# Designs tried in a protein design chat: VHH binders against Malonyl-S-ACP:biotin-protein carboxyltransferase MADC (madC). Part 38

Target 1, 317 residues: Malonyl-S-ACP:biotin-protein carboxyltransferase MADC (madC), of Malonomonas rubra (o06926)
Amino acid sequence: AKWTELQDKSFLEATARERAVGIVDEGTFTEFCGPFDKIYSPHLPLMGEAIEYDDGLVAGVGKIGKKPIFVISQEGRFIGGSIGEVSGAKMVKTIQLASDLYEEMVSEKPDLPEEMRPAVVISFETGGVRLHEANAGLLAHAEVMDQIQNCRGRVPIISLIGSRVGCFGGMGFVAAATDVIIMSQFGRLGLTGPEVIEQEMGKDEFDASDRALVYRTTGGKHKYIIGDCNYLAADSIRSFRETTTAVLQKPMEEIETFRRIGSMEKIKEQIELVKLSVSLKPKDSMDVWAHAGNENPESLINMTLDEFLAQAKRLKA
Below, E stands for the ipSAE of ESMFold2; O stands for the ipSAE of OpenDDE; V2 stands for 0.75 times the mean of E and O plus 0.25 times the DockQ between their complexes.

## First folded at step 16 (VHH; framework vhh_8dlx_2)

Design z6 (from w2 with G98A; at its last look DockQ between E and O 0.48; V2 from the best seeds 0.00; counts 0 for: pae E 14.1 > 2)
Fold by ESMFold2, look of step 16:
Structure z6 (fold): chain B 317 residues (1-317), chain A 124 residues (1-124)
Amino acid sequence: as target 1 above (317 residues)
Amino acid sequence: EVQLVESGGGVVQPGRSLRLSCAASGFRFSSYYMHWVRQAPGKGLEWIGYIYRSGRTEYNPSLKSLVTISRDDSTNTLYLQMNSLRAEDTAIYYCAKATPLYEALTKGSYMDVWGKGTLVTVSS
């Protein structure tokens, strides 16, 4: 009953643990290195030192169908913890374990069925509003990027962005490096937070206090139209779970085609988007939406998800 | 019948090197991660490191400069090379077979088979 109730819970309002539990099949989630779980350690032995487990990141493993799903879920309410050295190490080791499991499975069954292929799901929640906090976890960011590269072609990594804080700073780069990005319309994704953009570009160019403008430039609908995210989900754990499940039914070769960086084709797409941005000189996301073919782009702002997906035109490189 | 047997322990002078062996039988050795763990007299277990089937290794940072783990799949043998031994390295050294992670979720075991250990005493 509790898991079923989670399915209708707002992804925006859910805790990191609720998101992690709700994304995988009922009853299958096992959290790594929790405060009360000393027995189920994924290649991380406890060796006589006091270990703080409440570090702002929930990591564990569950299943979707027969697939092992390694879940990483960030808690933005924990000051500095989601990017810190401890939480970063936990993130790195969780991704490494997924890769290690894949290698074990293919050694036992070289023609591994797609339905058994392990996957990683990362539910991002980090503001990046203070760069020195991001720098405190700088080594962990590099190590996470190494693990993402190690998984390419073998273990799909799915980004979920729909939590209160959004996905900014160094974790914005990490999300861009994953295979698939799923956002809700309330999700925010950016390299630099709105206030930092305002400082760098001046308030005349970008006014961070305008919440509607912020959502139009960093939010899920905008990111979907410009191709920075692959899928748009409703603001519920159910919708993120269903979208994730549908993606993971695809062959690994197809999943790889969604990647935003790390291929010549993606590089060409980014070059064309830069050329388009320069040629249009857009001052607001509405100009970009109109160029994508949306005759009345402002009408898209308040559409329901189903209406939006049925009508919205996406930018073509 | 899964079995692990450590050997190569004994009394050794400080500063010397020692190689421990772990003979494996009863399972496909080449398909599993293998760990080394030690326990000094009166102390808890200390994880040394593991080796993946590909030869990739991870080590306890406090021991990384002193140890090397290797494996020989043709003889089903795991090795621990220890250098510049000190009195604090006196311990019983165990090898252990890892379970696959998803089986650990059902059985509650991370290292499901352990050897009996081999004693290393570092004294002068």
Scores: ipSAE 0.000, ipTM 0.206, lowest interface PAE 14.1, mean pLDDT 74
Fold by OpenDDE, look of step 16:
Structure z6 (fold): chain B 317 residues (1-317), chain A 124 residues (1-124)
Amino acid sequence: as target 1 above (317 residues)
Amino acid sequence: EVQLVESGGGVVQPGRSLRLSCAASGFRFSSYYMHWVRQAPGKGLEWIGYIYRSGRTEYNPSLKSLVTISRDDSTNTLYLQMNSLRAEDTAIYYCAKATPLYEALTKGSYMDVWGKGTLVTVSS
């Protein structure tokens, strides 16, 4: 599809590559290790499993204005977007390249304009570790986390979560470690997936087929209210692009304030949230929403995004 | 003018070690990745590895155990330490300057300046 057509495409329904190409300026995206390079899992063939020549992950670099944008985009259609050796390596190296570019730039120009600062954008669509490559996948998670930490204060990293699979498993930690999280109301973010919870705890504890419940616990609106999500975008590549662009216009110091982890202060904030959960003993997420100051929390569920953003109260101002 | 000059090549016996040097001039040496590449007789170019500004290195997996790349930014010198040399290591060894990173990533050309090379012959 043409770039202009991509802008109006649902972020939820888009392919990983469409998300990657659409998030940066038209004609600027260069893909790393694309399908034609045939860099795929060495493990999957041994197990008789199907492969993808890009291992289900799109990585590359483009621009938004003068800003180099390193893009990582996971493909949920390939084994649920689970991360293996190759896809993991692509994530690690892409983030590393962003860091390296920043260092190169500042070495030549120490007063690098903010508008030229490299950034990383990760579109998550994943259930976490690929079971077929569990050890490699776990290692990849750790390495990605290391690269994210290495980028602190230098290269902003933005999470985009609006895909069908959402962001779960170890990749939930990865997303949480980034500077800014942008979601749609259709995005989902968590650690343990609903199905896994049901499997382990039983349907009575958590019914994964209850879509409404799933979204109240992991969805964009909930995550926005509790402060895990920084921004909500509409379900379009355009909206995610615009939101990303707006965020990246901020100075690095301000961007860092959006983080959920990475400092003692952030840890304390998280502890307070835990204490709150213990004290409130919420029966549902709506109890938390009410606590945040939403007098009619149930009305938020089916509210349009614009209405929601206009009136929803967040736990943290 | 950007210039790279390799040195240290020669004839060595199998099992011996050799250190090659590459003297760089005409550019900010400390700002770039630097690469080593070799070409054996009748074969194509083989990438050996690179070293980044911070000293971080990456190597060809086939050669990782036998080579170490280092740099001295104060003297603008790149080094290649080779151990346990074999006959198959006979080649012309080149040092190369990395293309500016963004350009490299988008244009697909990763090395923009090469030395003339130094011949290493491993023979009993």
Scores: ipSAE 0.815, ipTM 0.908, lowest interface PAE 0.5, mean pLDDT 94
ESMFold2 (binder alone), look of step 16: mean pLDDT 82; pTM 0.822

Design z7 (from w7 with S54E S109R; at its last look DockQ between E and O 0.53; V2 from the best seeds 0.00; counts 0 for: pae E 2.5 > 2)
Fold by ESMFold2, look of step 16:
Structure z7 (fold): chain B 317 residues (1-317), chain A 124 residues (1-124)
Amino acid sequence: as target 1 above (317 residues)
Amino acid sequence: EVQLVESGGGVVQPGRSLRLSCAASGFRFSSYYMHWVRQAPGKGLEWIGYIYREGRTEYNPSLKSLVTISRDDSTNTLYLQMNSLRAEDTAIYYCAKGTPLYEALTKNRYMDVWGKGTLVTVSS
């Protein structure tokens, strides 16, 4: 009963643990290093037991159908949602375990059915690195990027952005590196795309475009129209779970096509969208929405999700 | 049939090193957590550590400065390197077959097959 009630809970208002438990099937979530794992037991060792307890990040594994789902869920109410050494290590190790499980499964069955393929779901809620652990937080970002690269083509990674703090700083770059980004209209995402483009194409476009983009909009409807996210969900755990489930039913080959970075073609698409956004010199988001082909862009603001998805036109390079 | 055979035990002087081996057969060795456990005379079992794959090890904190666990999946062999041996390290040393990864992560952990053990006596 409590899991079923959780399905209707606002994703924006949910805690990191509620989001993690609610995304996977009822009764399947096992948390790594939760608040009840305080006593060392040499007879029951796990990787998670070796990591110092940190209330700022919930990590674990559950299932959607037959698919093992490794969940990483950030808690913005803990030290402003900033990432540090312990929370960074939990994130890195969780992704590494997903890759390890995939390797074990394919070594036992080289023709692994897609329905059995492990996946990673990251529920972001962060303003960036922790102020008092900045160096450790930056190292954690690099290590997370390494694990994401290790998963490409093997383990799909889905980003969920709809929590109160949003997804900012270096974690915006991390989200852009994952295979699929799902946002709600209340989700906020910053510093994505431009950093990837700068890494591939040069520093000068990063400086001009990134500052302008950072100050205009971060919201989910805007990000959907400009192509910074792949899917919109309603503000409920149920809607994020259903959208995630639908994405994960797709073959890995198809999921690869949604990734915003990781190929020159995808980088070229991001560059053209950024150039278009800058070239428009818009005063607010309504000008960008109009340029995307929305004849009455202000009418989109109050549409339900279904109405918005049926009506909204997306910016094209 | 699943079998584990330890070797390399014997009498050694305090302060010296010793490497134990565990030959595994009858299962897909590379897919399983493997453990070392010891039992000193008159004492209960003491978990030493596990290895899932190279670089994926964990150790009993009281022993971690003294031991290193490794494996060679091409020869189905598990190893325990012990350094700076003390008289209290005198024990029967067992290797044990653990679980695949998913079972370990969901806390369905078990060690279902054990070797017969190899005796290490630290004496001078």
Scores: ipSAE 0.381, ipTM 0.727, lowest interface PAE 2.5, mean pLDDT 78
Fold by OpenDDE, look of step 16:
Structure z7 (fold): chain B 317 residues (1-317), chain A 124 residues (1-124)
Amino acid sequence: as target 1 above (317 residues)
Amino acid sequence: EVQLVESGGGVVQPGRSLRLSCAASGFRFSSYYMHWVRQAPGKGLEWIGYIYREGRTEYNPSLKSLVTISRDDSTNTLYLQMNSLRAEDTAIYYCAKGTPLYEALTKNRYMDVWGKGTLVTVSS
């Protein structure tokens, strides 16, 4: 599809590659280790599993204006977007390249204009570690987080969560470690997936088939209210692109304020949130929404995004 | 003008070690990936590895156990330590300057300047 057509495509329904190409300016995207390079899992064939020549992850570089954008995009259609050795390595290296580029640029021009600052954008669609490559996948998570940490104050890292699979497992931690999280109302972010909770705790505790419940606990609106998500975008590549662009116009110092972790202050905020949870003993997310100042929390569930953004109250730290 | 000059090549016996040097000038040495590449007689170019900032290195898996790349940014010098040399290691060894990173990433051009090379002959 043409780039212009991609802009109107649902972010939820888009492929990883469409998300990657569409998030940057037209004609600027260059893919690293694309399918033609045939760099795939060395483990999956040994296990008799199907492979993808890009190992289910698109990585590359493009531009938004003058800003180099390193893009990582996970493909949920390939083994649920789970991360293995190769896909993990691609993530690590892509973030590292962004860091390296920044250093190269400032070495030549110490007063690098903000508009030229490299950035990383990660479209998450994953259940976490690939079962077939568990140890390698776990290592990849750690390494990715190390790279994210290394980028602090230098290279902004933005999470995009609006895919069908959402962002779960260890990758939930990875997303949480980034500077800014952008979601759609159809995006989902969590650590333990609903199915896993049900499996471990029983259906009475958490019914994973209750989609309404799932979205109230992991969905974009909920995450926005509680402060885990910084921005909500509409379900289109265009909307995610526009939101990303707006965020990246901010100086690095401001972008860092959007983080959920990484400072003592952030830790304190999280602790307070835990205390609040203990004190409120919420039975449902709506209790938390009410506490945040939403007088009719139930009305938020089916509210349009525009209406929601206009009136929804967020938890105050 | 960017210039790279290799040195340290010669004839060595199998099992011996050799250290090659590459003197760089005309560019900000510390800002670039620096590579070693070799070409054996009658064979194509073989990438050995590179070094970047903070001692970060990557190697050809086939050669990783036999080589170590290092750099001295204060003297603009690149090094290649080779151990346990074999006859098949006979080649002209080149140092090369990495292309600016963004250009390299987008144009798939990773090295833009090469030295003239230094010959290493491993023979009993």
Scores: ipSAE 0.339, ipTM 0.716, lowest interface PAE 2.2, mean pLDDT 92
ESMFold2 (binder alone), look of step 16: mean pLDDT 83; pTM 0.848

Design z8 (from w1 with G108N; at its last look DockQ between E and O 0.65; V2 from the best seeds 0.72)
Fold by ESMFold2, look of step 16:
Structure z8 (fold): chain B 317 residues (1-317), chain A 124 residues (1-124)
Amino acid sequence: as target 1 above (317 residues)
Amino acid sequence: EVQLVESGGGVVQPGRSLRLSCAASGFRFSSYYMHWVRQAPGKGLEWIGYIYRSGRTEYNPSLKSLVTISRDDSTNTLYLQMNSLRAEDTAIYYCAKGTPLYEALTQNRYMDVWGKGTLVTVSS
């Protein structure tokens, strides 16, 4: 009953723990994370008992149907809502455990049913303070990226962006590298398409420093129209859970087609979208929305989610 | 039935090296984490480290420079190499099979089968 009440809670207003518990099936969530000082367990980085709140990152495992779901849920409302060395290590280890579980399962059952394939769900909430100057051992985005790469083709990774702080800084690159990005209209993603291309190709091949104004818009509706996210969900834990569940019912091969980077073909598609957007010479987001085929783009701003999804046209190269 | 049998223990002089072995049977050895744990006289259990199927290891930070864990999946054997042994390394050394991972994570039970241990005594 209490899990059922959580389903109607605003994703924007929910705590990291509420988002994590609510995404998986009732009664299935086991939290790995404990207080910061308990992460030093020699067996696993995550051996703590659940705590009520004041934790910067919630990590754990639950289920959707038969599928094990590893959840990473950030809490940005805590003082210093940023990625620290402890929370970075929790992210890396949780993703690593998902791939380890997949390897264990296929070693015992080589034709593992798709319905049993493990997955990772990351609920982002970070202001993106860069920590590369901090103490030795802080998580670099490269370590998280390495674990994401290790999961490709094996363990789908889904990004959820709809919390109050949004997804900014280095975690924007992490989100872009996952297989699927789900946002609400209140979600904010601070990374732009040009920056993703520069990251994948290197600055010598593509320089993102001259960012088109249209790519600086962080909101979910805009990101959906320009193709920076794959799905929009309503502002409820239920809607994010239902969207996540629907995505995870797809075969892994199909899920991989939603990824924005990780092959030259995907990079080439992103380059064409950027070239199109720049050639439009837009004054603001409305110009790009209009070019995508939205005859009255201003009207999209205040539409309900259902109205928006029924009418909005997305930018295509 | 899952069985783990440690060997290689005995009396050694301080400063010397010792290699312990753990013979495994009754399960698909290559699929699971494998652990070493020790218990010194009058002390609690001390986790030494684990090794996964990929060869990836993690060690107790206090022992990291002194030990190396390896595995040979073709012979179902786990190894612990210990160097520069001290009197404080006197302990019963156990190998342990990692619990199937989903079960381990959801039940907070990381080791499901233990060997009987092998005694290492570091004495002049």
Scores: ipSAE 0.626, ipTM 0.853, lowest interface PAE 1.0, mean pLDDT 79
Fold by OpenDDE, look of step 16:
Structure z8 (fold): chain B 317 residues (1-317), chain A 124 residues (1-124)
Amino acid sequence: as target 1 above (317 residues)
Amino acid sequence: EVQLVESGGGVVQPGRSLRLSCAASGFRFSSYYMHWVRQAPGKGLEWIGYIYRSGRTEYNPSLKSLVTISRDDSTNTLYLQMNSLRAEDTAIYYCAKGTPLYEALTQNRYMDVWGKGTLVTVSS
């Protein structure tokens, strides 16, 4: 599809590659280790499993204005977007390249204009570790997080969560470690997937087939209210692009304030949230929403995004 | 003018070690990836590895156990340590300057300036 057409495409329904190409300026995206390079899992064939020549992950570099944008985009259609050795390596190296580029730039120009600062954008669509490559996948998670930490104060890393699979498993930690999280109301973010919770705790504890419940616990609106999500975008590549662009216009120092982790202050904030949970004993996310100052929390569920953003109250930091 | 000059090549016996040097000038040495590449007689170019400004290295898996790349930014010098040399390691060894990274990534051209090379002959 043409780039202009991609802009109107649902972020939820888009392919990983469409998300990657569409998030940067038209004609600027260069893919790393694309399908034609045939870099795929060495493990899956041994297990008789299907492969993808890009191992279900698109990585590359483009631009938004003068900013180099390193893009990582997971493909949920390939084994649920689970991360293995190859896809994990692509994530690690892509983030590392962003760091390297920044260092190269500042070595020549120490007063690098903010508008030229490299950034990383990760479109998450994943259930976490690929079961077929468990150890490699786990290692990849750790390495990715190391790279994210290495980029602190230098290269902003933006999470995009609006895909069908959402962002779960160990990749929930990875997303949480990034500077800014942008979601749609259809995006989902969590550690333990609903199905896993149901499996372990029973349907009475958590019915994974209750989609309304799932979204109240992991969805964009909920995550926005509780402060895990920084921005909500509409369900389009355009909206995610625009939101990303707006965020990246901020100085690095300001971007860092959006983080959920990485400082003593953030730890204290998290502790306070835990205390709140203990004291409030919420039966549902709506109790938390009410606590945040939403007088009619149930009305938020089916509210349009614009209405929601206009009136929804967030938990105070 | 960017210039790279390799040295340290020669004839060595199998099992011996050799250290090659590359003197760089005409650019900010510390800012770039630096590479080693070799070409055996009648064969194509073989990438050996690179070193980044931080000292981080990557190697050709086929050669990783036998080579170490290092750099001295104070003297603008790149090094290639080779151990346990074999006859098949006979080649002209080149040092190369990394292409500016963004250009490298978008143009698929990772090295933009090469030295003239130094010949290493491994023979009994």
Scores: ipSAE 0.873, ipTM 0.936, lowest interface PAE 0.5, mean pLDDT 94
ESMFold2 (binder alone), look of step 16: mean pLDDT 82; pTM 0.831

## First folded at step 17 (VHH; framework vhh_8dlx_2)

Design aa1 (from w7 with S31A; at its last look DockQ between E and O 0.02; V2 from the best seeds 0.00; counts 0 for: pae O 4.4 > 2, placed apart)
Fold by OpenDDE, look of step 17:
Structure aa1 (fold): chain B 317 residues (1-317), chain A 124 residues (1-124)
Amino acid sequence: as target 1 above (317 residues)
Amino acid sequence: EVQLVESGGGVVQPGRSLRLSCAASGFRFSAYYMHWVRQAPGKGLEWIGYIYRSGRTEYNPSLKSLVTISRDDSTNTLYLQMNSLRAEDTAIYYCAKGTPLYEALTKNSYMDVWGKGTLVTVSS
């Protein structure tokens, strides 16, 4: 599809590659290890599983203005976006390249203009570790997180969560480790997927088929209110790109303030949230929304994004 | 002007070790990936490996066990340690400067300047 057409495409419905190409400026994206390179999992064939020549992950580099943007985009259509050896390695190396570029640039010019600072953007669509490659997948999670930490204060890392599968499993931790999280109201972020919760605790505890419940617990609106998500974007590649662009115009020091982890202050804030949860004993996310100051929490569910952003109250630590 | 000058080549017996050096000048050495490449008689170029400023290295899998790349940024010198040399290791060895990274990634060209090479001959 033409880049201009991609902009109007639903982020939820877009392919990983469309998200990757569309998030950066037109004509700037260069894919690493693309499908034509035929780099795929060595394990899947041995297990009789289908392969993708990109192992379900798009990685590359483009630009937004003068800013190099390293893009990682997971494809949920391929084994639920689960991470294996090859896709994991692609993630690690892509982030590492961003770091390397930054170091090269500041070595040449220590007073590097902010507008030229490299960044990483990760479109998450994943259930976490690929069962077929569990050990490799877990290792990849750890290595990715190491790279993220290595980039701290140097290369901003932005999470985009608006894809159909959402961001679950260990990748929830990975997303949490990034500097900024941007979601749509259709995005979902969590550690344990709804289906897994239902499986382990029963349908009475959590009905995964109740989509309304799922979104109240993991959806963009909920995550925005409780502070797990920094920004909400509309369900379009354009909106995600615009939001990303706006965030990246901020100095690195400011971007770091959006982090959920990485400081004692953040730890204390999280502890307070836990205490609140214990004291509030919420039966539903709406209880939390009410506590945050939303007088009619139920009205937020079907509210338009614009109305929501205009009036929704966020939880105060 | 960017200049790379290899040294340390010569005739060695099989099983011996050899250390090659590459003196770099005319650019900020510490900012770039540095590569080693070799060309055996009648064969094409073979990439050996690279080293980044952090000391991180990547090697050709076929040679990984036999080579170590290091660098000294204080002296702008690149090194290639080769162990257990074989006849098949006979080649001209080149050091090469890495292409600026963004350009390298977008153009798929990772080396932009080469030395003249140094000959290593492994013979009994």
Scores: ipSAE 0.868, ipTM 0.938, lowest interface PAE 0.5, mean pLDDT 94
Fold by ESMFold2, look of step 17:
Structure aa1 (fold): chain B 317 residues (1-317), chain A 124 residues (1-124)
Amino acid sequence: as target 1 above (317 residues)
Amino acid sequence: EVQLVESGGGVVQPGRSLRLSCAASGFRFSAYYMHWVRQAPGKGLEWIGYIYRSGRTEYNPSLKSLVTISRDDSTNTLYLQMNSLRAEDTAIYYCAKGTPLYEALTKNSYMDVWGKGTLVTVSS
């Protein structure tokens, strides 16, 4: 009964734990946690010291159908400077466990059915890394990126962005590195586009001189129109769960085609979209939406999800 | 059937080193986490650490400066190197096969098959 009520709950308003429990099948979520005394920690044998750093980040494993789903769900009220560094280690170990499970399963059954393939779901809620932890925070982001790279072609990783704080700073790069990004219209995603492209390609290929203007537009409808996210969901746990489930039913080979980073072709397509967006010099999203072919862009603001998806034109390179 | 046989135990002086071996058979040794656990006289079990197929290890924080776990997948052998031994390290040392990972994570059951153990006595 509690899980069923959760399905209609606003994703924007939900806690990290509610999002994690609600994304997987009822009754299947096992949260990784550690008591004060390490002697009694149930996950110490596999998580090691990472379990001591689980304050503010919900991590665990559940199922969608037969598919094991490793869930990472950030809680903005505990995420920030020093806490952000701590939560990074737990993210790294959780993704690593998903990869380990895939390796074990394929070792026992080389023709592993797609319905059994493990996946990772990351529900982001972070403002980035604070200055006093810059070095440690950057290292944590790099370690998460390494684990995401290790999963490519093997374990699909789905980003969910619809929580109140959004996904900003270095975690914007992390989200861009995952296979699929699902947003609601209330989701906010920063540090994609110019900085990501410059980081990957170097300044010779792209000069993000008007970065402040490009970064002002972070919302889900805008990100969908410019191609920074793959799917829009309504603001409910049910809608995020249904969209995630539909994505994960696709073959791994198809899921890989959604990545924005991880192939030079995808990166070059993104560069063209960003160059076009910057050349427009827009004051807000309406100018970009009009350029994409939306004759009455203001009408898109209040459309239902279904109306928006049926009518909105997306930016073309 | 799964079999684990420890060896290398015995009496050793404080401050010295000792290497334990665990011969494994009856399963895909390289596919699983492998663990070392010890039990001092009159005490409960104490997890020492694990090693995975990549060579990746994790250790009990209280022991990580004293121990090294390694594996040789070509001979299906697990090793525990112990240095700077103390009287407190006197125990029966067991190797254990990791439980299949999904079950381990969801059932809190990390080790499914154990060896019979090898006794290490640290005395002057």
Scores: ipSAE 0.686, ipTM 0.874, lowest interface PAE 0.6, mean pLDDT 79
ESMFold2 (binder alone), look of step 17: mean pLDDT 83; pTM 0.843
ESMFold2, look of step 19: ipSAE 0.678; ipTM 0.867
ESMFold2 (binder alone), look of step 19: mean pLDDT 83; pTM 0.842
OpenDDE, look of step 19: ipSAE 0.026; ipTM 0.382

